Miniprotein binders against q9h3h3. Designs and how they scored, part 224

Target 1, 235 residues: q9h3h3
Amino acid sequence: EDGFTAEHLAAEAMAADMDPWLVFDARTTPATELDAWLAKYPPSQVTRYGDPGSPNSEPVGWIAVYGQGYSPNSGDVQGLQAAWEALQTSGRPITPGTLRQLAITHHVLSGKWLMHLAPGFKLDHAWAGIARAVVEGQLQVAKVSPRAKEGGRQVICVYTDDFTDRLGVLEADSAIRAAGIKCLLTYKPDVYTYLGIYRANRWHLCPTLYESRFQLGGSARGSRVLDRANNVELT

## First folded at step 18 (miniprotein)

Design hN25
Fold by OpenDDE base, second read of step 19:
Structure hN25 (fold): chain B 235 residues (1-235), chain A 82 residues (1-82)
Amino acid sequence: as target 1 above (235 residues)
Amino acid sequence: SETIEVTVTEETSPEEVAEEIVKALEEGAEKVRLTAYGREAIERALEAIIIVAKRLGYRITVTIEYRTEDGKTKTIYTISLE
């Protein structure tokens, strides 16, 4: 995937962020209504543009579930970008540590576990498991992309508040695994998205900080988590 | 580095936005900030970036921002096209 393709996908994701979201908010909606909501809006059937016969008549950017403890805070993204630009102009070396420090300084600390699944039962089942974990307070917030016209993979994003908190990242992985998810997970800080750090970037920065692989009968977490930056297993 | 702001509205075509971006770059802007108001404007801004990327064979940096209902401008992300 060339940088352009990654940028295009990022742009599409941003456009989706601005479309109406189908949201289940556990702060305002009883947990008992979750099953009915999941049945009404299965991600594999919700279409990006509200196609005829879909559960949605209008375009949907994301389907999301907010936990009771969810508080949206994106930090100082503008300041982050300005500092990033100044750093690039300075010619100073750019490392994962540099990006971490920028993120901390500007309080842009959110990150997400990502899983890509084909449309269908497995996706809907995975999403239902994640949604329950969010409503039950094991996870803070998650979203899933609607079905695209092209029939591509859908993505489930499970957020954590701080990508620098390894324990929090690992706890989220454990909660995802406890929800019955067995696929590959990758963890990406939002700062990498805001700064346009994609695969094959000129700084050779890996946009994925962690990788989680499901493991049967292994660790109490049911997964092996690899720190991609340091090439070290954390579990 | 001079940042030029291009405002994208629901009435602005992607092609018009692309032309404004190109003009800004030709005028010596190193960066272009696209400010989009509402979904349609953002979609148009994104399409414009793609048009620019195809037309220009050199590195450009585009920052996409949107204004919230409360009048705050939020940056969505920065795209660096090489």
Scores: ipSAE 0.005, ipTM 0.297, lowest interface PAE 10.4, mean pLDDT 83
Fold by ESMFold2-Fast, scan of step 18:
Structure hN25 (fold): chain B 235 residues (1-235), chain A 82 residues (1-82)
Amino acid sequence: as target 1 above (235 residues)
Amino acid sequence: SETIEVTVTEETSPEEVAEEIVKALEEGAEKVRLTAYGREAIERALEAIIIVAKRLGYRITVTIEYRTEDGKTKTIYTISLE
């Protein structure tokens, strides 16, 4: 929400990362077990803090699926955070280019396509499609938020290894579309998340680099991808 | 011998973890690895690290890893002297 501060959003993200995750790990679990796991843990029913009426009695931060080739690499997040503090103290201009350089220097390169959906059948169906694409090798890793106590939309995050690799970002978009997803997608580098840069930040930075819109008919890619900063069509 | 493993739980004293970290490093361990499950254990691990760095004055490097076992994610802090 545009009414929330960057500090509030960062605190929520930190809490979710610290709480336990429900994970289907295709590196150690046969693909044949995925459908049963998805039926057991539909994201519209899994509650953030646990509930006797839900699949979980204990808190769940994220529901995730790891692909067979997934290899975690978060880079030097501590070095990134220290350099960010030094940059703020220096009085130098804070721009998208400056953050991109910090991310490259500290190897904090991952990013994600985001989709926001209301709790219900459409969310669970979308997540199942994404999860199958991950297990089948078309995507690397994905996660979905559990149902919040206050309600509201849930988010599916589909990760790529390197936000500076446009072809890789576009390939992930194509795989999401091939999985049957038709809603608006936005792409955000994890460097913005680690630094707590969300909407309404004090530097007036747009944390969204790309936007994907579904396209009906004729297009082999299934979508139009826009570079948000330059208003340049990439597909 | 090169790496000392310490499990931190919701019941673990941050002071006791800090003492274990310092003892291991002073006895020649290259690394001390703290493993924590869940928010309360993570908070206790972080408080122990703060005790070592700020109250006891050690110059340390800390790296963070996430590892999945039995469908649950652990947080692992690896501590070494600078």
Scores: ipSAE 0.000, ipTM 0.127, lowest interface PAE 23.1, mean pLDDT 81

Design hN26
Fold by ESMFold2-Fast, scan of step 18:
Structure hN26 (fold): chain B 235 residues (1-235), chain A 82 residues (1-82)
Amino acid sequence: as target 1 above (235 residues)
Amino acid sequence: SETIEVTVTEETSPEEVAEEIVKALEEGAEKVRLTAYGREAIERALEAIIIVAKRLGYRITVTIEIRTEDGKTKVIYTISLE
């Protein structure tokens, strides 16, 4: 949350990606094994660097669930990074539109809905709901951070394959709400992550495209989704 | 993009300068720079920043520069949107 620099956040994210992941892979593992796996690895108890009192003795970077149809596609990240350096050197304006075009050109299209929850029952319950939705095919892939030594909130990331596909992003939001999730959600394209653009960045770009807030409403979709760039409600 | 300069004194209203900051940022200013000399002015500048943070959902970046000038502490806060 507060107090971290962009460089510190980037270093922590890189370390988590390099450390081992705990994965439930529905492409190779029967769905009937999910409940036992969730009971064995509740995210509120899995520690980032391992602990004799936790489910893990060794570091864990992420806890992830892959759906039956999940096919990872990071695009051309190297080409994206090279084009980004060229753009910065060119002196041309750095805008959301130019980043969107770089992402499309290099096929770096994935993005994610983010939710932040304190360690405890509500986090574990939310993660279980998301994991079941992934295994049942309503969502494609998700991951959750392990518990940090310093404490603080943990993050659940629910991925979509194309951030430019607004309908697909909204459908993922609906599936998250249908899983019983009621907390604030924010949506971020992975292109911002690969280029090291976080909350505090030199270009004053907002890496959050959408925000979703829960609402009660009978036949309503279960949330209000805001386009952050244009400050316009989509639902 | 423009930088708006604001001097905060021991007589400055934190609410009024917070309103000025929010308006400047909403109208497209890249940065708002608050300069405060001495204890009372520094306190009022920080109060204004807290009001701005609450109004903008904590979506601001603040950098600080601390100096001594004529035996008094001088603080410069630079505020921008995330």
Scores: ipSAE 0.000, ipTM 0.058, lowest interface PAE 27.4, mean pLDDT 81

Design hN27
Fold by ESMFold2-Fast, scan of step 18:
Structure hN27 (fold): chain B 235 residues (1-235), chain A 82 residues (1-82)
Amino acid sequence: as target 1 above (235 residues)
Amino acid sequence: SETIEVTVTEETSPEEVAEEIVKALEEGAEKVRLTAYGREAIERALEAIIIVAKRLGYRITVTITKRTEDGKTKTIYTISLE
């Protein structure tokens, strides 16, 4: 009956980050082993808190694939959070431009394309396509949530290094579409996540910067990408 | 300049880990790094950190990172005095 608060959502995200991840790391594992790994750990069957009947007996926070060139860099998240507190205390207007500037100043630049799919064959097939694109070098890194007990949609996150690099964001979209993905995609900078800005926030900010919709038989790109902040079509 | 490494397992006492953290920091270690794999180990590591910060009153900074080993991630807590 009670809904989830921003604090509850943040606690769940922290728990998932702290729990073990299942990782296919292409920097140290031959690409020929990917198909067997995907068959062993289909995201529709991997349970969040473990079950003797599932592929995992222990909790799994995320299932991830790291590309050969993947180099983790979260930037100065601590400095970002301190600057955010100072901004809130200052009483100055909080706008998308202000958040963008804080992210640039503190080098917290990563972002992700998100897709939400129901547990089942289509989710597992979509994840396999994304994972192959990562291992083949068309994408840098991706992760997918495990199955929650109550159910609901699972999320696939496909990361890019710099949300301010529009061409890089669009290239990732193209690679996702080339992998056979046809569902709605939304793009969110990680700065919004670190600052606890979700859909329902007191500043009325939209954490989604871009939206991608599949278009059958139209563009060579296979999708329409909208800049949600400026209400402008990019394709 | 010294970092003390502590592995936390499902068999590890949180009270004993808290004592190791405090001893290392009081003896001049720059950092204490706890490595935990699995839910029970993570819970024990967190309980030790809570003992150090809340029950023993130390002002500490904790950084959480992941390390990939054998296709799975381990959770690493790096602890230092503020």
Scores: ipSAE 0.005, ipTM 0.359, lowest interface PAE 9.8, mean pLDDT 83

Design hN28
Fold by ESMFold2-Fast, scan of step 18:
Order: structure tokens, then sequence, then C-alpha cells
Structure hN28 (fold): chain B 235 residues (1-235), chain A 82 residues (1-82)
């Protein structure tokens, strides 16, 4: 976030992916166990690198909940990367549309809604709501970052299986709002992550596809969703 | 096309894993997959990858994924020549 370079953020993300995760997997664990698991591992108290005074003594990269119907499909990431290198050397324009075509061709379709919250009760309450929606089948999978040593906001990621399926992306937003979430949400396709598209990318692409804002007197769904690249309202 | 599987533990030698990766790729394997569970195993897998890329000079693509078993994640590194 503020005060960090793209290189620093990428290194931190890689380290988190490499460290162990704490997972509630609804495919193998009864839903009745969720409340005890959430009480044991509140994200505001789980420390990134472990601490005797926290729920974890060892490093934790992510805290995740997998839905009962969750079936991971990463697509052909290696084929995507090879095609990306070819595209860069071809001199063809690099645009959101071109990246979308690469993702479709190689079936790298997953994406995620992101929300950033300060450590504390509101974060833990938001995560509990998201986790319950996942276990109850309204969302497929989600994860939340542990608390960093020096503090700062934590991120909740709520995944969808196909970023090109606008209705599916909007349904996930609706389910997040139904869980009581009122903060700003942004949506990022995983293809952008695999290809290194962050805020300060060399192609000057917007790093997110959609933005969702809660509106009390707005649409019937309770949120306004914008296509950020085209500046078009979807709701 | 063949994928060679290698399990990395907290006791695994990074240099021996690096040699195994190179041998498999030179003998025509399409991919070498390293599976590591826990911090020390992950560090050893990364050291092996660094040896292959930097000390031995191979140009490789590495894909990193997580898989969950029994409430804990394992890290899988899939390595191929560029």
Amino acid sequence: as target 1 above (235 residues)
Amino acid sequence: SETIEVTVTEETSPEEVAEEIVKALEEGAEKVRLTAYGREAIERALEAIIIVAKRLGYRITVVIVKRTEDGKTKTIYTISLE
C-alpha cells in the first residue's frame, strides 16, 4: 500500500504464499465447527511471523476458508506466461482486452474481490461474515491476511471462478454485501497477478477491473458497481 | 512428456535437489514438481531453485501453488525450461 514499492509488495505476497496457511475446509469439516475455528483464529490476532502471545507460534501466510463445492482450477498458467512473453516481443498493444483474450485462451479465469480493513473487531466481524457465507454456499472461497508486525490494514480476498462472467462477479458482490460488508471493494483477475500487473505497471493498466461502493439510498442491491477500465456503471 | 515428483523436507539437501532437477530436465522431463510442507522445507526448495537458476545458469519457469491437506497447506513448485 502507501509507502511501498511494487517490488516490495510482490516480495511480501510471494513470502505469504510460501508460508503455511490456516484453512477451514468445508469439503471435509462440518459447518458446525466454523464458529469455534473463527474464535480460535481471529485475523486481528493471528500474527504474520508467529508470537507466543498470539494464536500462532509459527509463521502464517494466509487464513482461508474453502466452500463445500470449491474446485480449484488455475488453468494453463505456463501457457499463459509463454504467450505473454510472445505478446511483449511482438510489438502488439497491451490492453485489458488483449490480457482478457490471453486469459480466456489459457483458461486462467479466476479473480477476487478485495477489501482492506484495519486490525480490530470490525475486521474480525467482517471475516466471520464472509467465512459463514462461504461455508453456507453463497461464496466459493476466501482468505484474509494475518496481522503484520508493524500493523497496517489487512486484506480479505473473496474469489470467483470466472472474471469474464459479469453476473457471477456481481453475485459475489451481492453476497458480500448481504454478509454486512459496507466498505469499498475492488475486483482483480488472477491473470493480472500472474503477469505482474500491479498499481505501478509499465503498461499503465488499471490494476483492477471493478469497484463496488455501498449505497444506502442507491440501487435495490445496496451497492454501485463500476467497470473501472471503461468507466461504465453495471448496477 | 513426463513430470518428475520430488518431496522436499526440512532435512533435504538443496544441492542434491538442484542436481535432481537438472538431471530430470536434461533427460527430457517436461516438468519437475517440488512439494514442500512447512517453513524449513520451503526454504530448502527455494535454495535448490536458486542453485539451478544462478549457480548452474539454467533459464527456468517456476509456478508456485498451494494445496490444502488436513487444514494445512503444502507448497508446490513446478519447474520447466523456458
Scores: ipSAE 0.000, ipTM 0.216, lowest interface PAE 15.6, mean pLDDT 81

Design hN29
Fold by OpenDDE base, second read of step 19:
Structure hN29 (fold): chain B 235 residues (1-235), chain A 82 residues (1-82)
Amino acid sequence: as target 1 above (235 residues)
Amino acid sequence: SETIEVTVTEETSPEEVAEEIVKALEEGAEKVRLTAYGREAIERALEAIIIVAKRLGYRITVSIEKRTEDGKTKTIYTISLE
């Protein structure tokens, strides 16, 4: 994948965070309404800018589902950024361990499994599976990008509360696989997004900590999870 | 001016752009329009937007327009306070 695509997608994701979201909140909305909501707002048809004939008339940044246990906690992102700037100025070596420590210190611990899918039935089906898993409490929160005018792949993000909790990251992978998702998954901490660490960054940091590949007849989890930083299989 | 125009280049500091945006919005600009040409400028513009969002408590709206000009991707970000 062209490095431009990853950074451009990250950029679009950040801008989309600022536009209105279509949200199903399981804390306030009965689970029985999920199917009607999914039918009303299929992500392959929801357009980024509210194109004529789309389910949305206004711009939509994300389509999201919040689980019962969802509590938004972004940590001290400002303190994290200030510490990051100071670290860069210091000329000290920057390692994945440095970023992990910064994240812990500032309580910026969220991360997400990412999957990229072409618009269409497969995307909508994948999203419906994820949304159900969130509402059922197997996952905490997920979002999907709306359809872009130019086309291209849409991204589903499935969040975990702590990227340093390997078990939690692996449990989320298992829940995604149980929802019927078979595509490649990559796990990215939000701290890497907040600090502008993308593919081919000047520090040679890999922004993806984990990779999950679907495997038929394999482990009880139905996937192989690779720790990319250490090049070790976890499953 | 209702709209402040800022051009983001490959040499533009995201922090400086963020400061300009925040200043413009605090001084009563209705909108700030960032224009970025090419990948590096787009990345810098987005980093700036994130800084702005954090400084302003995420009370900003960002619209995006994409164009192709001179073989480069031109992206226009329009930022406003909610």
Scores: ipSAE 0.015, ipTM 0.321, lowest interface PAE 7.5, mean pLDDT 84
Fold by ESMFold2-Fast, scan of step 18:
Structure hN29 (fold): chain B 235 residues (1-235), chain A 82 residues (1-82)
Amino acid sequence: as target 1 above (235 residues)
Amino acid sequence: SETIEVTVTEETSPEEVAEEIVKALEEGAEKVRLTAYGREAIERALEAIIIVAKRLGYRITVSIEKRTEDGKTKTIYTISLE
């Protein structure tokens, strides 16, 4: 990407994590309140740094929906970061396999399906579909970025608890498709996010593990999933 | 266990929070919990933790928790010796 580095993207992600999130938590909030909450906070209108003319006057890092059964397990992120620093200074090759081992050792297993959409009706409609699937129990948790001051695409992240559980990753894809989503999806393990692995990373790693494309009138599954590293179709 | 609660805002002095953390731990508190809402408050909480560890030389363990209250998140840092 023009002018962006992995370090810049990592700093932006950290800033969003530090700012407050707007959350619909289905563990403590009745499902009947979801439609009103979605109408109050459409992601195309919620601004990243607040605006008197938007739904928020204060900064918002993420808009999130937590499912009734959601139980976060972030693993040992501190141990992961220490091991990452040691790996970088060791001179050993940094590969997808090495990162997978690091993630497993430190139990940093979560990952996410990503979709990037321009601000507008299609984004808001897609988010509403995902949010309903989370509250109804087909997905565990999801979040969407607020609108940046300069514009640009927004991202919806749909999480799974274990990126090494291929069946679970594929089941989440199916649930996303069942919610009416037809755009391109890519899957990224959180270990890559914590370690700053983006498109322009210095280790030349592919920043995503899987790609999902919608099939019009095709299979019962509704999508084709590709393992990007091995160039193997999983469905 | 005894836990001392401290609220950090965008106007809170990191040096004052650092002194409060040290005082509580030296007086026998098992944990000191810093609650911060928003980036500026979080930055001040992190500065206080760095002062305790780097300038004052304490060996501390810090855990981080994001908690949701009334539909908004806040960040909690729990500090203990060792």
Scores: ipSAE 0.310, ipTM 0.697, lowest interface PAE 3.2, mean pLDDT 86

Design hN3
Fold by OpenDDE base, second read of step 19:
Structure hN3 (fold): chain B 235 residues (1-235), chain A 82 residues (1-82)
Amino acid sequence: as target 1 above (235 residues)
Amino acid sequence: SETIEVTVTEETSPEEVAEEIVKALEEGAEKVRLTAYGREAIERALEAIIIVAKRLGYRITVTIEKRTEDGKTKTIWTISLE
């Protein structure tokens, strides 16, 4: 994938963050209403710009589900960005360890499992499974991109509170797998997004820390998780 | 190494922004930093970047940063020629 394509998709994702979200909030909405909400707003039919005949008449940036334990704390993103600029100016070597330390220092620790799926039943089914897992408290928060006008893959993001907590990251993978998801998962810290670190960046940093592959008949977790930074299997 | 700053507003056309970026890069700017605040400006910035990429044959590197300044979301694109 051309570096431009990755940055373009990231820019579109950032623009989508500014549009209205369709949210099911389990903190305020009974879990019994989830099925009706999922039926009303299937991700494959919700359109980015509110196309005629779509469930939404207005632009939608994301469809999201918030769990009961969800807290929207992003840490000190401004301080993180300032420190990042200072590091770039210093000419010091920048490593994955540097970014980890910056993230810890500024409490910008959120990350997400990502899955890309074509629009359709499989996407809607996957989203329903994830949404249920969030409402049931197995996951904290998830979002899915609406259908783009040009088509293409939609992305489901499943968040964890701390990308440095390997156990938490692995638990989220297990919950995703338990929800019936079998596709490739990649885990990306939000710090990499805030600092504009994408594929083919000038520092040669891999923006994906973990990769999860579904495994039939394997470990109790049903997946193999690879630490991409160290090239070590965790599971 | 000269970085040219371009701010995109809700009133700025994507075509005008694209022209400024292309001009800056052709005049020897190492980088163009495109800043947008709010949905409409971000959308316009994205359209501008696409225009630039098409005009320059996709020989551009784009980095994206999301910043929060003074309670506002700021998106920054840094554009350079490969």
Scores: ipSAE 0.014, ipTM 0.328, lowest interface PAE 8.0, mean pLDDT 84
Fold by ESMFold2-Fast, scan of step 18:
Structure hN3 (fold): chain B 235 residues (1-235), chain A 82 residues (1-82)
Amino acid sequence: as target 1 above (235 residues)
Amino acid sequence: SETIEVTVTEETSPEEVAEEIVKALEEGAEKVRLTAYGREAIERALEAIIIVAKRLGYRITVTIEKRTEDGKTKTIWTISLE
C-alpha cells in the first residue's frame, strides 16, 4: 500500500540517518531549555531538505531527544550484515526465528514503538509529550521525522534497549500512554530496519512484533498490547 | 596513536581529500577521521572514501559515528587499514 519498493525505503532511511539531526541532549542540556527548543523546532514545520520559510534552511534527517541516562548499544551491526548476506546466499529459509537468532548472536537488540501522525497540532503536541517523558526519565530516547517535500504522515520513534525483553517493551508503552498518546502504536526491532525489512519486503515478513491500542476506562496503563507473532494479548 | 582530522565541506575536492588520506595512512597514521555536515559535504566525503579504497589496493575499515554539537548532528567517518 505504500507504493514503494523495499530498496527505495531502505535508501530513504539511510539518507535520513546520514543527514544532520536536530538534537536535544538531556545529558548536556538543562531540562529547563526543552520547552523553548520544542517551540523552535515543531516537527510539522521542520522541513526534510530545508527551506528559508521553515525553522531550518539546511537538510534535517531526524529531530531527536536523548535522555539523561541514554547510552546507545547498537551491538555488532557489521557482523549482523555479514551473517545476513551469508544466510541469503545459503538458500536457507528466512523466517522471524532466524532473524531473531541473528539479532541475539550479534547483540543487535534495540527496537522502537512507532506512531504515524499527519502534520499539524496533534503531531507537535504528541512529540512534545514524548520529549518531556524522555527528559524526565520515563523513556530513554526518541526521534521524529521532519516534514517531507510532498507531505504525508510523519513518524515518532520511541526506542527500547531490548526487543526480547517484553517487560521493558510494555513499560515503554505505558510511559507513552501516560504522556497522553492515544493513537495506534506498532513495535519494530531495529534488526529489521538494519536488514531492510519494511512493509514491502522481499521475504514477506511482518515487521511488527507488538501492537498497542488505546483503551478508554480499561487498563490502568490505558492500552491493550497484542503480540503479533503469537497472536496473544499481553495486557 | 596518530589520528589525522579532515573537515569536508560542499567546496571540498574529493580527489584532494583522498590524496591526503592515502598519504597519511602510507606515512604511518593509525586513523584518518573525516567530519562532514550537510548533504553535499557528506556526498563528497563518501566519494573520497571510494577513491581511497581504489588507490590503496588494500582493504580498509570505515566506521561511522554521529556526534552532537550545538544541537546538531555531524557525521564522522574513521578510516584505517584493515
Scores: ipSAE 0.005, ipTM 0.342, lowest interface PAE 10.0, mean pLDDT 81

Design hN30
Fold by OpenDDE base, second read of step 19:
Structure hN30 (fold): chain B 235 residues (1-235), chain A 82 residues (1-82)
Amino acid sequence: as target 1 above (235 residues)
Amino acid sequence: SETIEVTVTEETSPEEVAEEIVKALEEGAEKVRLTAYGREAIERALEAIIIVAKRLGYRITVKIEKRTEDGKTKTIYTISLE
């Protein structure tokens, strides 16, 4: 009974992170080439293992777009993990505040808005909108999962540099909404991923800090953002 | 303690499945086993599990078994309260 523990999902994500990525890097590639790249590698057709007839012949872990301001800085993930192990051993209470403090201390501050979409035109269209927003500098970096052989929803991840910066998180939500995305968004700090804090964790921690729901005719942002930790609407 | 079995199909609502799971667990079921055949059913099962985890304050354990049956991927999710 191989329970897909949070650890197994993490292992699958890590395995995907280790496979080749299809990347459009706006720092080195002209923005005018984006449309051709999107047409060549539509996420709904790019397969995880390079299936026959797919645009990719080799395994692809992620499809990603890097903005001009993108700088890969993950902070001290190893120090974070060591401190986390020490905290677990200490038997001290673990709270969202504890995780926030660990993240700040080790400079592991990245987080992402997540959206899950079925493979198809809607996914490809959503991805194209996000990719354009990244290349135009409204967003810094985004990635989308390739199509799995078993199928399943594909995930688009839109990153922010600091999950503790509420304004930055809200600005990214606004940019996603401006790109035409209307689905439910959830925001997850990367620290939760690095520490293996998934749904149904023994500490009863919610791995989602924010939830964004699209709203017609509402606020200038076009969404309602809920702080899940405090159960407070931010917008 | 009784294991409740739920089959998830392509037509099954994730919300309905989630309600069944929550109800079963609240009524004292030790485990709920979701069986999903094929991509769409697997997706729906995962969505249901997500809803359950949210409703129960993330106090669930999920075991996953993947099998191939009749040329389709069969995934079995066993859900229990912590």
Scores: ipSAE 0.000, ipTM 0.219, lowest interface PAE 11.4, mean pLDDT 85
Fold by ESMFold2-Fast, scan of step 18:
Formats: structure tokens, sequence, C-alpha cells
Structure hN30 (fold): chain B 235 residues (1-235), chain A 82 residues (1-82)
């Protein structure tokens, strides 16, 4: 994770959520306007804190596309946080299974496929493909980070509404591959994000549940997906 | 080696299918194929696969394939040991 602490990453995530977003909302905007919107706001050019030389002069936290059927549901995050504190205080083991149960109990079920790409044409092309899949109904919702002042890779997040719905997670992977994406993908449940689980966490948990690799030939689904918790490889 | 075929429906018990798969693989079957139609059947097939992986205690590989038969798109899971 570029050497940053979990506290630093959490602070950056909170700041991005609080800053304005650039949103294409297919629930209220005709699909015919998407191409012009993508041309106006290519993620490789949109800057995190604004720049006269970029499409934005003011800070942008995220660039997002909402599908026609998108209905946000974050669940009971406050209840999740309280239960997490109680679990840590109890001395009971903290495992993927206990976190899964906590998430189910508090209805904090959303998760996301993550892809990290360097700023440039490939990032913009990948984002355009994802955005089109969202507007066409193959994916529910997606967002991409703006270009950071310090440089570095940008992230595209493609959300599913329920990380415990294995079929839904796999269908999202297939739709991402069908959109022409060939880079490494990892899947992270939002419960891990809310609880501050990143690389090198103090509970030694793998921060992602699935890993998807593009596979040339020999695979009917176009990718190889590893379910890390259950040790199942899907091809 | 032999390939075992199993049909998974909305009424199929994932635990019972998992037992059948584990037994077949332990007895030397090369592959086990699960065929499922519809979301509920697919969810039950995936659950059975997870139970199999946990019971065997090592990684399993599952090939996913879709086939259209009689106007229905069926999902086929082919399970093999790694």
Amino acid sequence: as target 1 above (235 residues)
Amino acid sequence: SETIEVTVTEETSPEEVAEEIVKALEEGAEKVRLTAYGREAIERALEAIIIVAKRLGYRITVKIEKRTEDGKTKTIYTISLE
C-alpha cells in the first residue's frame, strides 16, 4: 500500500467522500450524454485538488457513474462499529468468518472490484468501458479516483450490493472482462474498509476476498478467479 | 479416471451434494460436474463447492461453462483437485 499507515489511508478516504464528486447519474440523465461527459472528465486529467490546467478548478473526491437501477444501501454502519469495538474488547478471535457474520448482522453487505492503473490513455479507456457497462445495465455503479498531486496509480471501484452473493460477485467480474478490462482485479467488502482493514493490518487478515486474473484461451469466462478465504479457483 | 455428473436444483441440499462430491473425489474420480439452471440452483451449487473445499482442506479448481439446452441457459461447474 505505498507505505502509508491504515490511519493515513482512512483519512484520505474520508476526505475524498466529503469533497464534491463528478457524477453521471443514469437514473436522471439520458445515456446519449455519456460519451460527452467521459470526454469532458477523463480521470487521467481530473485533479484531486483542482488545477487551472485540468477539467476542474476545485477539489474532486471521486468521479462516479450510477446505473439506472442504483439504490444505495450502506446498512447499519454505526451498529457495525459498536459491535467491532465489543468484539475487539471480548478477546474472541478476529477472523474472516467473524467479520462476515458482523457484516451480515448489520446489513453492511456492499463490496467492490478494484483495479489500479497508472494515469494515461489505458486508465481513461478502461474507465470509459466500465462507465458504459454501468449505463447499459451490466454493472450497478462504479467510481474512479482523480489524479493525485503526488502522482501514482488511480483506482477504479466497481460495486456489487452483496459480497456474500458469490454469483453476483462473479457476474460483476465477467461484466468487467466483457468491457475489455485485462488488468488484475481484487475484490474487497466495504465492511473491511469501514473497519480499517488494509495491508499489514494488526489482525493479519487478507484485505481482499477474491482475485481475478485475465486468462487468454482455455477459459470460458475470460478470467481466473481465486476465492482466497475458501481456496477455490474458478476458471 | 471417471467424470461424475450431478444436477443441482432449487430443492438440492448443498450438504448432500458436497458429500457426494467429496466421496467421488476421494474414490479417484477425475472430475465432478454440477449442472444448475436458475439463480437458486446456482447459489446451491456454489455453496456445495465451498463445503467441498473446506472438507478436503486443500485448493480445488472449478471450471465454469454456460450451455444453452432447450432454450434454457445452464451453468456447468466442473470440479477437479489441484
Scores: ipSAE 0.178, ipTM 0.699, lowest interface PAE 4.4, mean pLDDT 86

Design hN31
Fold by ESMFold2-Fast, scan of step 18:
Structure hN31 (fold): chain B 235 residues (1-235), chain A 82 residues (1-82)
Amino acid sequence: as target 1 above (235 residues)
Amino acid sequence: SETIEVTVTEETSPEEVAEEIVKALEEGAEKVRLTAYGREAIERALEAIIIVAKRLGYRITVEIEKRTEDGKTKTIYTISLE
């Protein structure tokens, strides 16, 4: 992206994944404690590297909420990475189809709806809505980035189990809209993230499969979803 | 059959952690589990793993996972011989 290389973005993503997370785990924590937890850790105030003036004194990579039925399955990420290296050296064309097949073979199927918001009330309100939807069972799991040292927008990620399950991806979009979210959403399979494929990659792959825009003249819960890979409207 | 637990902190020497890993594996431990809270502890754990694999030449498998305890995650590195 502008001002950063793919290598820089990959390194920052890895650091966030490795640093500690703040988690509300609905599998072991009563739902009645959610509002207090959200008040304690608003994303606009939690700092990436810790600060005595923030809710955290130590680095935080992500703030996450796990649903009651959440069952993590990251698949065989190591096998995926080895197969990716072999594919790059094979001379075979690298296409969305070949990456999809690699992901299926290694069971690396999760993906996520992304929304980017400036630090402040709108971010904290959006996160609270998403977190409640997760705890109430309309979504499986979500996370939000802490406030960066250099500033900039923060990201909310809402995960689905299987990016190849179009209906499941669309159901998650509907649940996000039902939670009151009206901003632009984009959907990215985790296989692209694990392989370090971002915008403006050397293979000219679009890591974004879907784009969702709020319906201005329709239902408040509705959206217009575009299949970015095929440039066709799904709604 | 035995897993040896090692806690890595921001004060722990990577060389000392590497020595603990090697000692445990040479004494027949099946796995060595490093638990790290926070960035500095994670960096020290990773440096220790690099010492074991690259400087000391051991062929090891490293599994990385996050576990949640009391609303916080910790990073766990599970090390075994190939």
Scores: ipSAE 0.012, ipTM 0.385, lowest interface PAE 8.9, mean pLDDT 83

